# Ledger of designs, part 254: miniprotein binders against q9h3h3

Target 1, 235 residues: q9h3h3
Amino acid sequence: EDGFTAEHLAAEAMAADMDPWLVFDARTTPATELDAWLAKYPPSQVTRYGDPGSPNSEPVGWIAVYGQGYSPNSGDVQGLQAAWEALQTSGRPITPGTLRQLAITHHVLSGKWLMHLAPGFKLDHAWAGIARAVVEGQLQVAKVSPRAKEGGRQVICVYTDDFTDRLGVLEADSAIRAAGIKCLLTYKPDVYTYLGIYRANRWHLCPTLYESRFQLGGSARGSRVLDRANNVELT
Key: E = the ipSAE of ESMFold2; O = the ipSAE of OpenDDE; V2 = 0.75 times the mean of E and O plus 0.25 times the DockQ between their complexes.

## First folded at step 19 (miniprotein)

Design hP1 (at its last look DockQ between E and O 0.87; V2 from the best seeds 0.76)
Fold by ESMFold2, look of step 19:
Structure hP1 (fold): chain B 235 residues (1-235), chain A 82 residues (1-82)
Amino acid sequence: as target 1 above (235 residues)
Amino acid sequence: SETIEVTVTEETSPEEVAEEIVKALEEGAEKVRLTAYGREAIERAWEAIIIVAKRLGRKITVTIEKRTEDGKTKTIYTISLE
């Protein structure tokens, strides 16, 4: 039933991905330029479509920071999408394990920690901390959405290379917490994003693998990470 | 109190090892340590953990470590009840 909604979310995500991005690329830009770049393009002021008075006059899909070690590798997304279509008509069950195996087979292994914040100082401060962690090498790549509408929440995405490397996912959570971030984080493998599988999907899949909740003085990472669907705490 | 050691390979049945883990925990083991090398074994170990959590019907804690031995990096999942 709500396949129409999933199609619209995929189209909106694709449109943002295809618009220009504002990128600080540590592979080609000295780290000493980061603070000036952050001041020029605060995510609370960069607008999706280039409003008057914005630092940008053209549409911006994403604001991103690439670390020195970042190597773009989306894997075989086209093959993944074809296999997904075939699976849906095959009569075979569609489960979280099935999605994981498709991701492994097609080498679409990246995933991301997500946080949602309203426009303003808190968002800009969180983004700056993440951007510095990326340039310093504790994280590989991150992006933040531009401002879309008055009062709308924005998202920071912090990527990891391999969602099946669960220690690596936990280490990214720790680096985010070390940057001073205390809000709720959720983790979503990119396979769900590329297939347009969102919260209200027809297969009742949960696209979120983990939640991370800040925990003052409670662990080596400063957070509790929970796989809610399976009731497993990772440490 | 003891830690039960289990080696998981690419031939391991996640269902059978999960039964072994549940039995050990119900018999009073403090921890069960799963050691796996390579993607297939690591994923079978994780699948077993999910089955254990489902069978016990309560939260379990999994500590994740990597250990390098003889040039091979192994993943270690240590299961405990908290």
Scores: ipSAE 0.794, ipTM 0.928, lowest interface PAE 0.5, mean pLDDT 88
Fold by OpenDDE base, look of step 19:
Parts: structure tokens; C-alpha cells; sequence
Structure hP1 (fold): chain B 235 residues (1-235), chain A 82 residues (1-82)
């Protein structure tokens, strides 16, 4: 409903990936410094372009936390893109299975749980919970978007190494819920982003594989994870 | 009612497994457990689950577990209608 097309939001996210990041790296920084770093750079106050009075004077693309076990592995994104172009040219049917196979072949397997929150205390509190879970080793890596000039919702992304590992996806959901997050979560593989597959794409592919809803008094995980395409609830 | 166990291999037809699962559930099984060893078998098991969900036309619940036995990692899917 915010007038930005899914394509515009994706282009903005890709542009943000090229700008400087504010990073807490648990591999090089003591965990005891996390609280001070969170206090210095609350996501609701960090601005995309370094506005006057913000904690940052320079543009910031993302605020990120890296866990001890974090190893950046993007796979063969260039090979993936080339194979995708060739596939489109071939006129062969494109299915979710096709994208999965491309992702596996090129080792582009990363995915993320996404949550959208309005700027403010709830966002900063959610981010602090996620950042702590990353530093404690319950999650590997997370990032949050800075505040835009126009306002709007900020996004927290919590990554998993393999979107095809359904158990790993569920474990990350459980860790997010354990951090006190109760909002709706959606899971999106990065392969869909790299190939420019957004909502309402011409192939009718849904880029969101899973939806997590918080549940009081339910399963030990505190959430219900739904495979949207197949109408399968994972527990 | 007894949990029905099905072992999925790299040679297992997802369609055949799906038929067995649907039959078991229709006969009153509360749960069906799929055991898969290795990546290919895990995916075949999941394909079977998708077919089951489609055939039943209703939401199914799947519990996923990983276990290591004899140095091999197996994935266990437990399917239920509740």
C-alpha cells in the first residue's frame, strides 16, 4: 500500500547494499560491547543519508550483526544470472522447482526471514533481541534497514545458509521467536532477489516460501510456519 | 492408531509414496512417518508430501526431525491432518 512497487523497494535494497554498512562483527569485537553499539546506533535513529542530528553523518546502507560462525558465501551469482537468461531465452517453463535447481547448481542457497516494523521503540527492541541472538550464536547474521527520509517501515533480515534446509529455516524462526519477536515473518530466498523475481512477476512465482505466525500456548517453537505454495504447516 | 512408517530412497517414486500416505490416512492412521537418507531421498519425500497435500485438498501438518544413525544423517517427516 505504500506506493513503492516491489521492484522499487528491491532496487533501493540493492543500492543500499553498495553503501557503507554499520557492522558489529562478533568475530572481532567482544560481545560485551554489543549493548553500547546498539545504544549508539539504534535503527530507528540511523538515517539512510546521514541527516543532521542522526547518529551517522555519512550514508548507511544497512546496520548488520555478524555472528562467530558467519562466513560470507554468496555462491556463483554471475553464473546463476547467465543460466537464468539462457533459460528465459529457451522458452522452457519456469517453475519454483526450476529456480530451486538453479540455486542448487550455482550454490546460491541463502535466504532470509523478513519482518517489517515502524520506526520506534518496538523496532529498536526487536533489533536488539535479534542482535543478541546473533552474538550468542543462535543466529548467524542479521541486518536492518536504516530510517528513510520519507519514513515508512524498516525491515529486519535474518539469514539462513540454505533455504532448501527446511529444518534450518524452522530453527531460525524458533530463535527469532525466542528473542521475543511476535510479528509476522516471511521467508524469502536470495535467488529470487538476484533474478529480479518480485511480487506479481510474469512467471507467477511467489518469492515468499514460508510465513511464520506467532502462536500463544501452541507448539514448543511458539509459531506456526506455513508453506504457502503447498498449504503445508511445518512444525 | 499406529504410526505408519515409510522409507524413502533415491529410487522411490514420490507418487507411489503419496498414494501410500493417502491410503494410510484414509484408513485412519493418525500419523505417517517418512524416513529419508541423503539429499535426493529428502527431496523425494518432500515431493510426496506436496502431492499428498494437493490430493487431500486440506492443510497438512509436517514435523521435521534430523537424526544421525551409523554416521548417516536421516531426515524424518511426520505427517498428520491435525
Amino acid sequence: as target 1 above (235 residues)
Amino acid sequence: SETIEVTVTEETSPEEVAEEIVKALEEGAEKVRLTAYGREAIERAWEAIIIVAKRLGRKITVTIEKRTEDGKTKTIYTISLE
Scores: ipSAE 0.648, ipTM 0.884, lowest interface PAE 0.5, mean pLDDT 90
ESMFold2 (binder alone), look of step 19: mean pLDDT 83; pTM 0.796
ESMFold2 (binder alone), alone request of step 20: mean pLDDT 83; pTM 0.795

Design hP10 (at its last fold request DockQ between E and O 0.94; V2 from the best seeds 0.82)
Fold by ESMFold2, fold request of step 25:
Structure hP10 (fold): chain B 235 residues (1-235), chain A 80 residues (1-80)
Amino acid sequence: as target 1 above (235 residues)
Amino acid sequence: SETIEVTVTEETSPEEVAEEIVKALEEGAEKVRLTAYGREAIERAWEAIIIVAKRLGYRITVTIEKEDGKTIYTISLEKE
């Protein structure tokens, strides 16, 4: 991937954000309805633009589950973006610490664990496990992309409310693993997403803070979580 | 085990604490426990840990706990 590829993917993500979402909201919907909802809208069958044979006839940007305690708060995103533009013209160095301070100052603290899975039973099963964990209160909010027409991998995003609360980030990893998820997870603070900073960015920033790899060998957490940029293992 | 205790506050220099920690580890400490209360202190403790990791040049393990509203970062060295 180069800068063009990252820019194209960013535009697709923004378009998905603005299209309708399919939402199970535990704050207004009884938990007993979850299984029927999951059966109606498996992410491997819900299509991005409403194919004739799919469960949806209209475009779907995301499929989401909101936990009973979910309280939406994206923070001061507009102020963050303005400060970012000012920083870029200031001549001051741009570092991971700079981004962390901007996020703290503007209260844009959420982040997400990401996993990428091919469409099919494994994706639908993983999503169902995550959705149940959200409704049961072990996780706060999650979303999954619908199936693209070209049939590429789909993404599940599991949100945490404060990427600087490193214990909370680890607890979310543990809850994901407890749902039976064994694939690679990566963690990205939302500040990078709101500023349009992707893997091939011109500042050589790494938007991924942590990698989580499943392990069975007697670890209390069930995974190894690594801050690769700083070469620190978190437990 | 030899464990060094460090209290990190809003006025703590991450650079100075990191130097203290590196020295302690090089002198044989097996663990260093950083205790911090409040966002500024917690972030200064994390900054110190990053400096330690870069100074040592090899992977360290950080155990993260909360107790009485305080965040505790415990640095331990990889045995391998």
Scores: ipSAE 0.774, ipTM 0.915, lowest interface PAE 0.6, mean pLDDT 88
Fold by OpenDDE base, fold request of step 22:
Structure hP10 (fold): chain B 235 residues (1-235), chain A 80 residues (1-80)
Amino acid sequence: as target 1 above (235 residues)
Amino acid sequence: SETIEVTVTEETSPEEVAEEIVKALEEGAEKVRLTAYGREAIERAWEAIIIVAKRLGYRITVTIEKEDGKTIYTISLEKE
């Protein structure tokens, strides 16, 4: 839709990771300040490069909220990358199980629920709901992309510590749904990003493990989580 | 309806577990519960589930529970 390849979006996300972040850290900032911070830095108005009239004068890579239990751990990304290069050279079959084993071995287990929203009230409202859920401890950490000059969709990322903890992945979906988010969600392990495994890769690996669809009147979770690649619904 | 219980260990073959699950479902089990302790067993149980889904050729539902350091996967067929 936005004309960008999955590789371009990944490169932009990696570049944004290196720019300054606007962070609300619940470990150091009282929860009572969250509403004022959200009002000061609505993601639909925060611009990637600090455009005139934006709430930020400087470039912003991400807007983030850290929960009380947040601890940044990326694992051994360098060891993962080296093992992945060796595996490619070996000519051994590469499966989703192979990537999971690499991720486990190198402790690169983080993953994220992703939602894409157009700039505006719906995005800011969704972000506010997620930010509250993070500060209240239902979620550990989330980030949202600032507004791009091109006016494309902004992404909210809600992290989980372990993509192999399928219950934790489902609990995060439930918390996102409880925050009032009804859009489509996709779950992606970070290992796929670190290894440069995007959509339509030569190994036919799907970097999206799960899709969550909101359901009215359904199970206690308010969504259906589907492993599309394996045709398994998780409940 | 009878729930079949299967314990998955780090030595358990995902293929063997998948065969047991498929057999139980074909014999009329409505649910199969996999119990796994530790990461390796949990992943083997999941691999078995994936094999089952492939063999059946239709969508299966998996309920996930954690209790006392174990993960429990309960497989059910969506009753149309």
Scores: ipSAE 0.794, ipTM 0.921, lowest interface PAE 0.4, mean pLDDT 90
ESMFold2, look of step 19: ipSAE 0.750; ipTM 0.907
ESMFold2 (binder alone), look of step 19: mean pLDDT 80; pTM 0.757
OpenDDE base, look of step 19: ipSAE 0.698; ipTM 0.892
ESMFold2 (binder alone), alone request of step 20: mean pLDDT 80; pTM 0.763
ESMFold2, fold request of step 22: ipSAE 0.745, 0.770, 0.764; ipTM 0.904, 0.912, 0.910
ESMFold2 (binder alone), fold request of step 22: mean pLDDT 82, 81, 81; pTM 0.785, 0.778, 0.773
OpenDDE base, fold request of step 22: ipSAE 0.792, 0.790; ipTM 0.921, 0.920
ESMFold2, fold request of step 25: ipSAE 0.773, 0.764; ipTM 0.913, 0.913
ESMFold2 (binder alone), fold request of step 25: mean pLDDT 82, 79, 82; pTM 0.787, 0.755, 0.784
OpenDDE base, fold request of step 25: ipSAE 0.792, 0.794, 0.787; ipTM 0.921, 0.921, 0.919

Design hP11 (at its last look DockQ between E and O 0.88; V2 from the best seeds 0.74)
Fold by OpenDDE base, look of step 19:
Structure hP11 (fold): chain B 235 residues (1-235), chain A 80 residues (1-80)
Amino acid sequence: as target 1 above (235 residues)
Amino acid sequence: SETIEVTVTEETSPEEVAEEIVKALEEGAEKVRLTAYGREAIDRAWEAIIIVAKRLGYRITVTVEKEDGKIIYTISLEKE
């Protein structure tokens, strides 16, 4: 996937963040309504621009589920961006450690497990499993991209509060696996997104910290999580 | 073979911890358990693990656990 494709996908994701969201909020909506909401707004049928015959008449940026413990805390993204510009101007070496320190300093610690699925039953089933895990408190928040006009893969994002908390990252992986998800997962901190650090960036930074592969019969977690940068398997 | 236990503090050098881990593994330890409390100690413990992984040149397995507010990293050499 060419760097241009990653930048385009990121611009589309940012544009989608500004459009209306279809949200199930477990803090205000009874859990008993989740199945009806999932049936009304299956991600494979919800369209980005509200196409005729879709469940949505208006544009939808994301479909999201908020858990009871969800608190939106994005940290100081503006301060992070200013510090990043200053760092680039300084000519100092930029490392994964530098970005981690910036993230900690500005409290921009959120990250997400990502899965890419083709539109259809498998996507809707995966989303339903994730949405249940969020409403049941096994996960805090998740979102899924609506169907694009071009019929490309949709992305499910499952968030964690702190990408530096390896245990929390692993617990979220375990919850995703318990929801029946068997595809490849990749974990990305949001700080990389806010700073425009995509694949093939000039600093050679990998925006993917972890990969999770489903494993039959071996680990208590049902997956192997690989730290790609350090060649460390987390269990 | 006995699990070697190492306590990591905010004053502990990641390099020193890495040397202890490598030594324990060379002496035939199957597992090394790092215990860290607080962000700085946890970070130092992980930095030590990274140093070890680089020195060994092959994939290591790390179990991550929490006990009494402490993070516990257990290093094992899965010989693939």
Scores: ipSAE 0.715, ipTM 0.902, lowest interface PAE 0.5, mean pLDDT 90
Fold by ESMFold2, look of step 19:
Structure hP11 (fold): chain B 235 residues (1-235), chain A 80 residues (1-80)
Amino acid sequence: as target 1 above (235 residues)
Amino acid sequence: SETIEVTVTEETSPEEVAEEIVKALEEGAEKVRLTAYGREAIDRAWEAIIIVAKRLGYRITVTVEKEDGKIIYTISLEKE
């Protein structure tokens, strides 16, 4: 039953990834054009399937900004998936350490900070702040989901290149906070996404490594970051 | 205040380091500073920290820093 729900979620994620993306690529587009682009494609108004009256006439899977220094490398995803299937039949215990080692072995090291916001000014303002941070070089790449359902929350994903680099993950959190973001952030390695491991998985793995909560005045990074599985606070 | 320094390598036993850290904290150390270079050593340092947190039974705070390619984890039990 829960496996059926997980398969449905994976199919929806694949469909969005395969549809066209709206991309501002700082490597090929002058930074002075960013504000006009943001005004043309606010995430609260860009629709998943190109509704009448929206700025897009065709389906949009994601809206993304690539930074000047962004160097994409997804790693050996196919090898990762094959090794995962073999591991499941091997009888070996499946633990967070097992997933971490698979990710390292196959060089699938990216991860992302996530935030969920309702459509509207707050979402569009948050996205604009993140997009500017990417173009200015404080962040490497980010994407935001288009509007798919009236009143439903949308997600902003801010990527890091190596989830095993805790300092890099914390620096990205700090850059997000410096852009004025005060909502809850959660951090998920891409390895869990590529393997279809979500919160309702049979191994009871937690795909969220960290939670970040905004904090005024008492933290060098502007937030309190918690490794909830191990009950360790990072600063 | 007392700070205990631990260098973690690719051959380091996380369990033995965690035992040393817990003992130091029980004896009154306010900070323990773990230094590691390279992913395997860094992972062993973090594994030791997780063991320490589990044995202490309450939330600890770890400061993460980088110097000359080395990762520095500092556990602090400062008076509150």
Scores: ipSAE 0.674, ipTM 0.878, lowest interface PAE 0.8, mean pLDDT 87
ESMFold2 (binder alone), look of step 19: mean pLDDT 82; pTM 0.786

Design hP12 (at its last look DockQ between E and O 0.91; V2 from the best seeds 0.75)
Fold by ESMFold2, look of step 19:
Structure hP12 (fold): chain B 235 residues (1-235), chain A 80 residues (1-80)
Amino acid sequence: as target 1 above (235 residues)
Amino acid sequence: SETIEVTVTEETSPEEVAEEIVKALEEGAEKVRLTAYGREAIERAWEAIIIVAKRLGRKITVTIEKEDGKTIYTISLEKE
């Protein structure tokens, strides 16, 4: 993140999840309407609480685009949380492997690439590229935070359906880069969020699995993707 | 270039595969190719890769492919 505590960011995300969203749903809306929608709701101008002069008159928690093939499935989150409590009281070691197995067992497999950008043309351009990639089918679903009253960076989240499908995670990174995005990306599985495991946690788990850095040299993927905790580069 | 092939199954010990990979790389193999079919085997292969990285104490590069429904992890050492 940009220096905020994990608790502050989690509270803001939870509040935003509960407020209305602005959604372009390719499953029910023709792709030809996307550019007009993007022009009406640039994320640098859509305000979190509906400030005067913004395109929205009411609070907006998120701005989202759903692809034609998107089929949301958060999995068995309640079962995951119960099994997590049982694991903690069992005395068994808590490792990235045990988290991965819990996620697999309960089908809580989604994850997301994240990028943080300041309000302005760079953010709006990046979001437009991502939104087009979603509508065109290269990505499944993405969301971007609205502009907060205090300013600061906004976040674009690009979801994948299975963080253990590492080729699929890399393909999403490649699609993001093909949309012209050159900033740092970080990848976080949703299982960590549902279990309340943030950067500072008692188990020393790292919720960020991968970093992606734009690479101008002849890489077919256009980026260098690193599992920094394990010192493994993925291609 | 020499590529060593290893098949990983749901019964494979990640630790034993990791030893095989380290040995192959130390003997001069340019690449070690792990083939895994099914989720359990794929995750055991990934665990072996993590063990290799830890044992070598250096960055490794993993190329990920699918071929005929199988997941292929191709491991090589960082050139530097």
Scores: ipSAE 0.735, ipTM 0.902, lowest interface PAE 0.7, mean pLDDT 88
Fold by OpenDDE base, look of step 19:
Structure hP12 (fold): chain B 235 residues (1-235), chain A 80 residues (1-80)
Amino acid sequence: as target 1 above (235 residues)
Amino acid sequence: SETIEVTVTEETSPEEVAEEIVKALEEGAEKVRLTAYGREAIERAWEAIIIVAKRLGRKITVTIEKEDGKTIYTISLEKE
């Protein structure tokens, strides 16, 4: 994916964050209502701009499910951005370790497993599995992009609270696999998004920390998680 | 072959730990177990693992466990 395409997709994602969300909040809504909500708002049919005949009449940025233990903590994103600007001005070397330290200092520790799926039954089924895992407390929060006008791939994001907690990242992968998801997963910290660090950036930083591949016969987790930068397989 | 155990502290050099791990694996250890307490020690242990992976020039497998506030990394070489 060309760097321009990654920046465009990020701008579209940021614009979507400002539009209304369709949310199932397990903290306030009984779990028994989840199936009806999923049937009402299948991601393959919910449109970004509320097209005629879609389940939504108004624009929708994201479809989301919040678990019972979900607490929104974005940390100090403004302080992070200021520190990042100062660091760039200083001419100091920028490494993955530098970004990790900035993230820790400003408490911007969230990250997400990402999967890209074509619109249709497989997407809706995958989303339903993830939504159940969130409501059951196996995952904290997830979101899925609505259908774009161009009919491109939709993205499911499954969040973890701390990208530096490798075990928590692995546990979330296991829960996604247990929900029946077999596609390729990539893990990205949110700090990279907040700092505008995309593919082919001038610092040669890879925003993808981990890759998960499904496996039928091997580990109890049903996947292999690879640290791509360091060539370390996590199990 | 016996699992070699290494305790990582906040004062432990990642380079020194990496040398111990590489030596153990070269001497025929099947597994090396790193035990770390607290965020700094956990990161030092991970830095050591990265150094090991780089020095060996091959994919390594790491199992991560938590026990009694400890993080345990178990390092093994993928059998060819």
Scores: ipSAE 0.662, ipTM 0.886, lowest interface PAE 0.5, mean pLDDT 89
ESMFold2 (binder alone), look of step 19: mean pLDDT 82; pTM 0.776
ESMFold2 (binder alone), alone request of step 20: mean pLDDT 80; pTM 0.754

Design hP13 (at its last look DockQ between E and O 0.84; V2 from the best seeds 0.75)
Fold by ESMFold2, look of step 19:
Structure hP13 (fold): chain B 235 residues (1-235), chain A 80 residues (1-80)
Amino acid sequence: as target 1 above (235 residues)
Amino acid sequence: SETIEVTVTEETSPEEVAEEIVKALEEGAEKVRLTAYGREAIERAWEAIIIVAKRLGYRITVTIEKEDGKVIYTISLEKE
């Protein structure tokens, strides 16, 4: 992205986070109500700003499902951001390892598997599968973007609580695949998001740690998970 | 031998363990098993794996298991 596009996307992301979310919270809502909720608010029909004819009457930043065991903990984000500023002025090299250490030190350990799908049946079906997996306890929390007026792909984010718990990240990939998802998944730690480190950053850091590719007829996992930067396959 | 066992602690040098692993694989070991307990040791084991992958220059496969709070990383030698 060029500078205008990056600044514009950052502002839109902040606005989406601050707008209302449509949430199915399994901690307070019976699981038997999930299917009706999914039918009422398919992500391909929920509009970002509450367009006429859509199921939502107000702007929606995100559609989310919280699992019964979900316990939010963003960690010490302000301390992380302060330490990041100090690191930048220190002259120390900025590497994936130093970012991981900052995340560990400040307990900003969450991350997410991402998938991008065009609006329509495949998106709504994929979201429904993920939402059911969250309510059933195979996943902790997920969100999906609403439909934008100009169209384009929407994103489903499936969170894990610790990107350094590599077995846990793989288990989330497996649960996503068990829900019938066959598209490409990418995994990004939240530390990069909180520090504003995106794809075309000046440090040439790659915010994507892993790619998961569905493997037709594959082994027990049903996918191949690759750390591309280090050329390591995780199983 | 066919499988080499390595215990990683919070005192372990990832660089020195990686050198030991690369040497073992070059001498014919089929698998190397790193066992680590606790966050610092687990991350040192992962750093060692990254160094091994960089030195070998081809894709390796790491099998990840967890047992009683220990993380076990098993490196398998695969050439592509």
Scores: ipSAE 0.780, ipTM 0.913, lowest interface PAE 0.6, mean pLDDT 88
Fold by OpenDDE base, look of step 19:
Structure hP13 (fold): chain B 235 residues (1-235), chain A 80 residues (1-80)
Amino acid sequence: as target 1 above (235 residues)
Amino acid sequence: SETIEVTVTEETSPEEVAEEIVKALEEGAEKVRLTAYGREAIERAWEAIIIVAKRLGYRITVTIEKEDGKVIYTISLEKE
């Protein structure tokens, strides 16, 4: 497993959120320009710091595609964080249910399907499939990490508006599978990220709610989605 | 074998629903269908499913459908 702690990867992701993004916005840019944009900024070649010979001269935090229905709503992240600090101070038990209620109360409901891919053609092809699905309205928004200096795996994030809407989470999985992606997917709510809840946290909370595994020939969705906490398969 | 239908409301106990589901499955139902209207009922239905999964001790399969503002959970015992 890549030697970076989950905390280091999260700090790098937060730092990347503050750097400039390369964005294709389907609300303002014609869909016909997508292929040219994808060819100009293949994720395997876009570098985090704008290395010589990369498509970008300046640092890039993320490469993103916004769908026509995309509305950025992060909810009350500050109120969420304050309530989380108060909860920790209270000594009350912290459960997945507690985090769900905090997320609902503060309207911090976004979550994402994650896939990790090595730099190269397979990553660029997967990203192109996702970007098309976003522009076609099958998905709302997606982002991919630029290439790091160390040549580690890049991450594609495909967002859903509500991690509590299990059907919406499953629909996004189906759209990702329809785009030709066959790798393992994991689903994580953003509330876990905002609260600093990573792997091996002191509350034993699993930040991954769902896993999707590709299946040949079985389900209409082309995958099996497992609720890891409850050992329930969703179809 | 007949699909057993259970309606879940905001007043329905997840534990009671879980007992009904387990009973139906023990009586030879292949599927149990939960219908829930509104956010609270949908969550109560899901809590019932979690209780069932814990009681059975093996993986259960749940199909999720949406119809006319209701969520329908269909529980099946796919014995892997």
Scores: ipSAE 0.662, ipTM 0.884, lowest interface PAE 0.5, mean pLDDT 89
ESMFold2 (binder alone), look of step 19: mean pLDDT 82; pTM 0.787

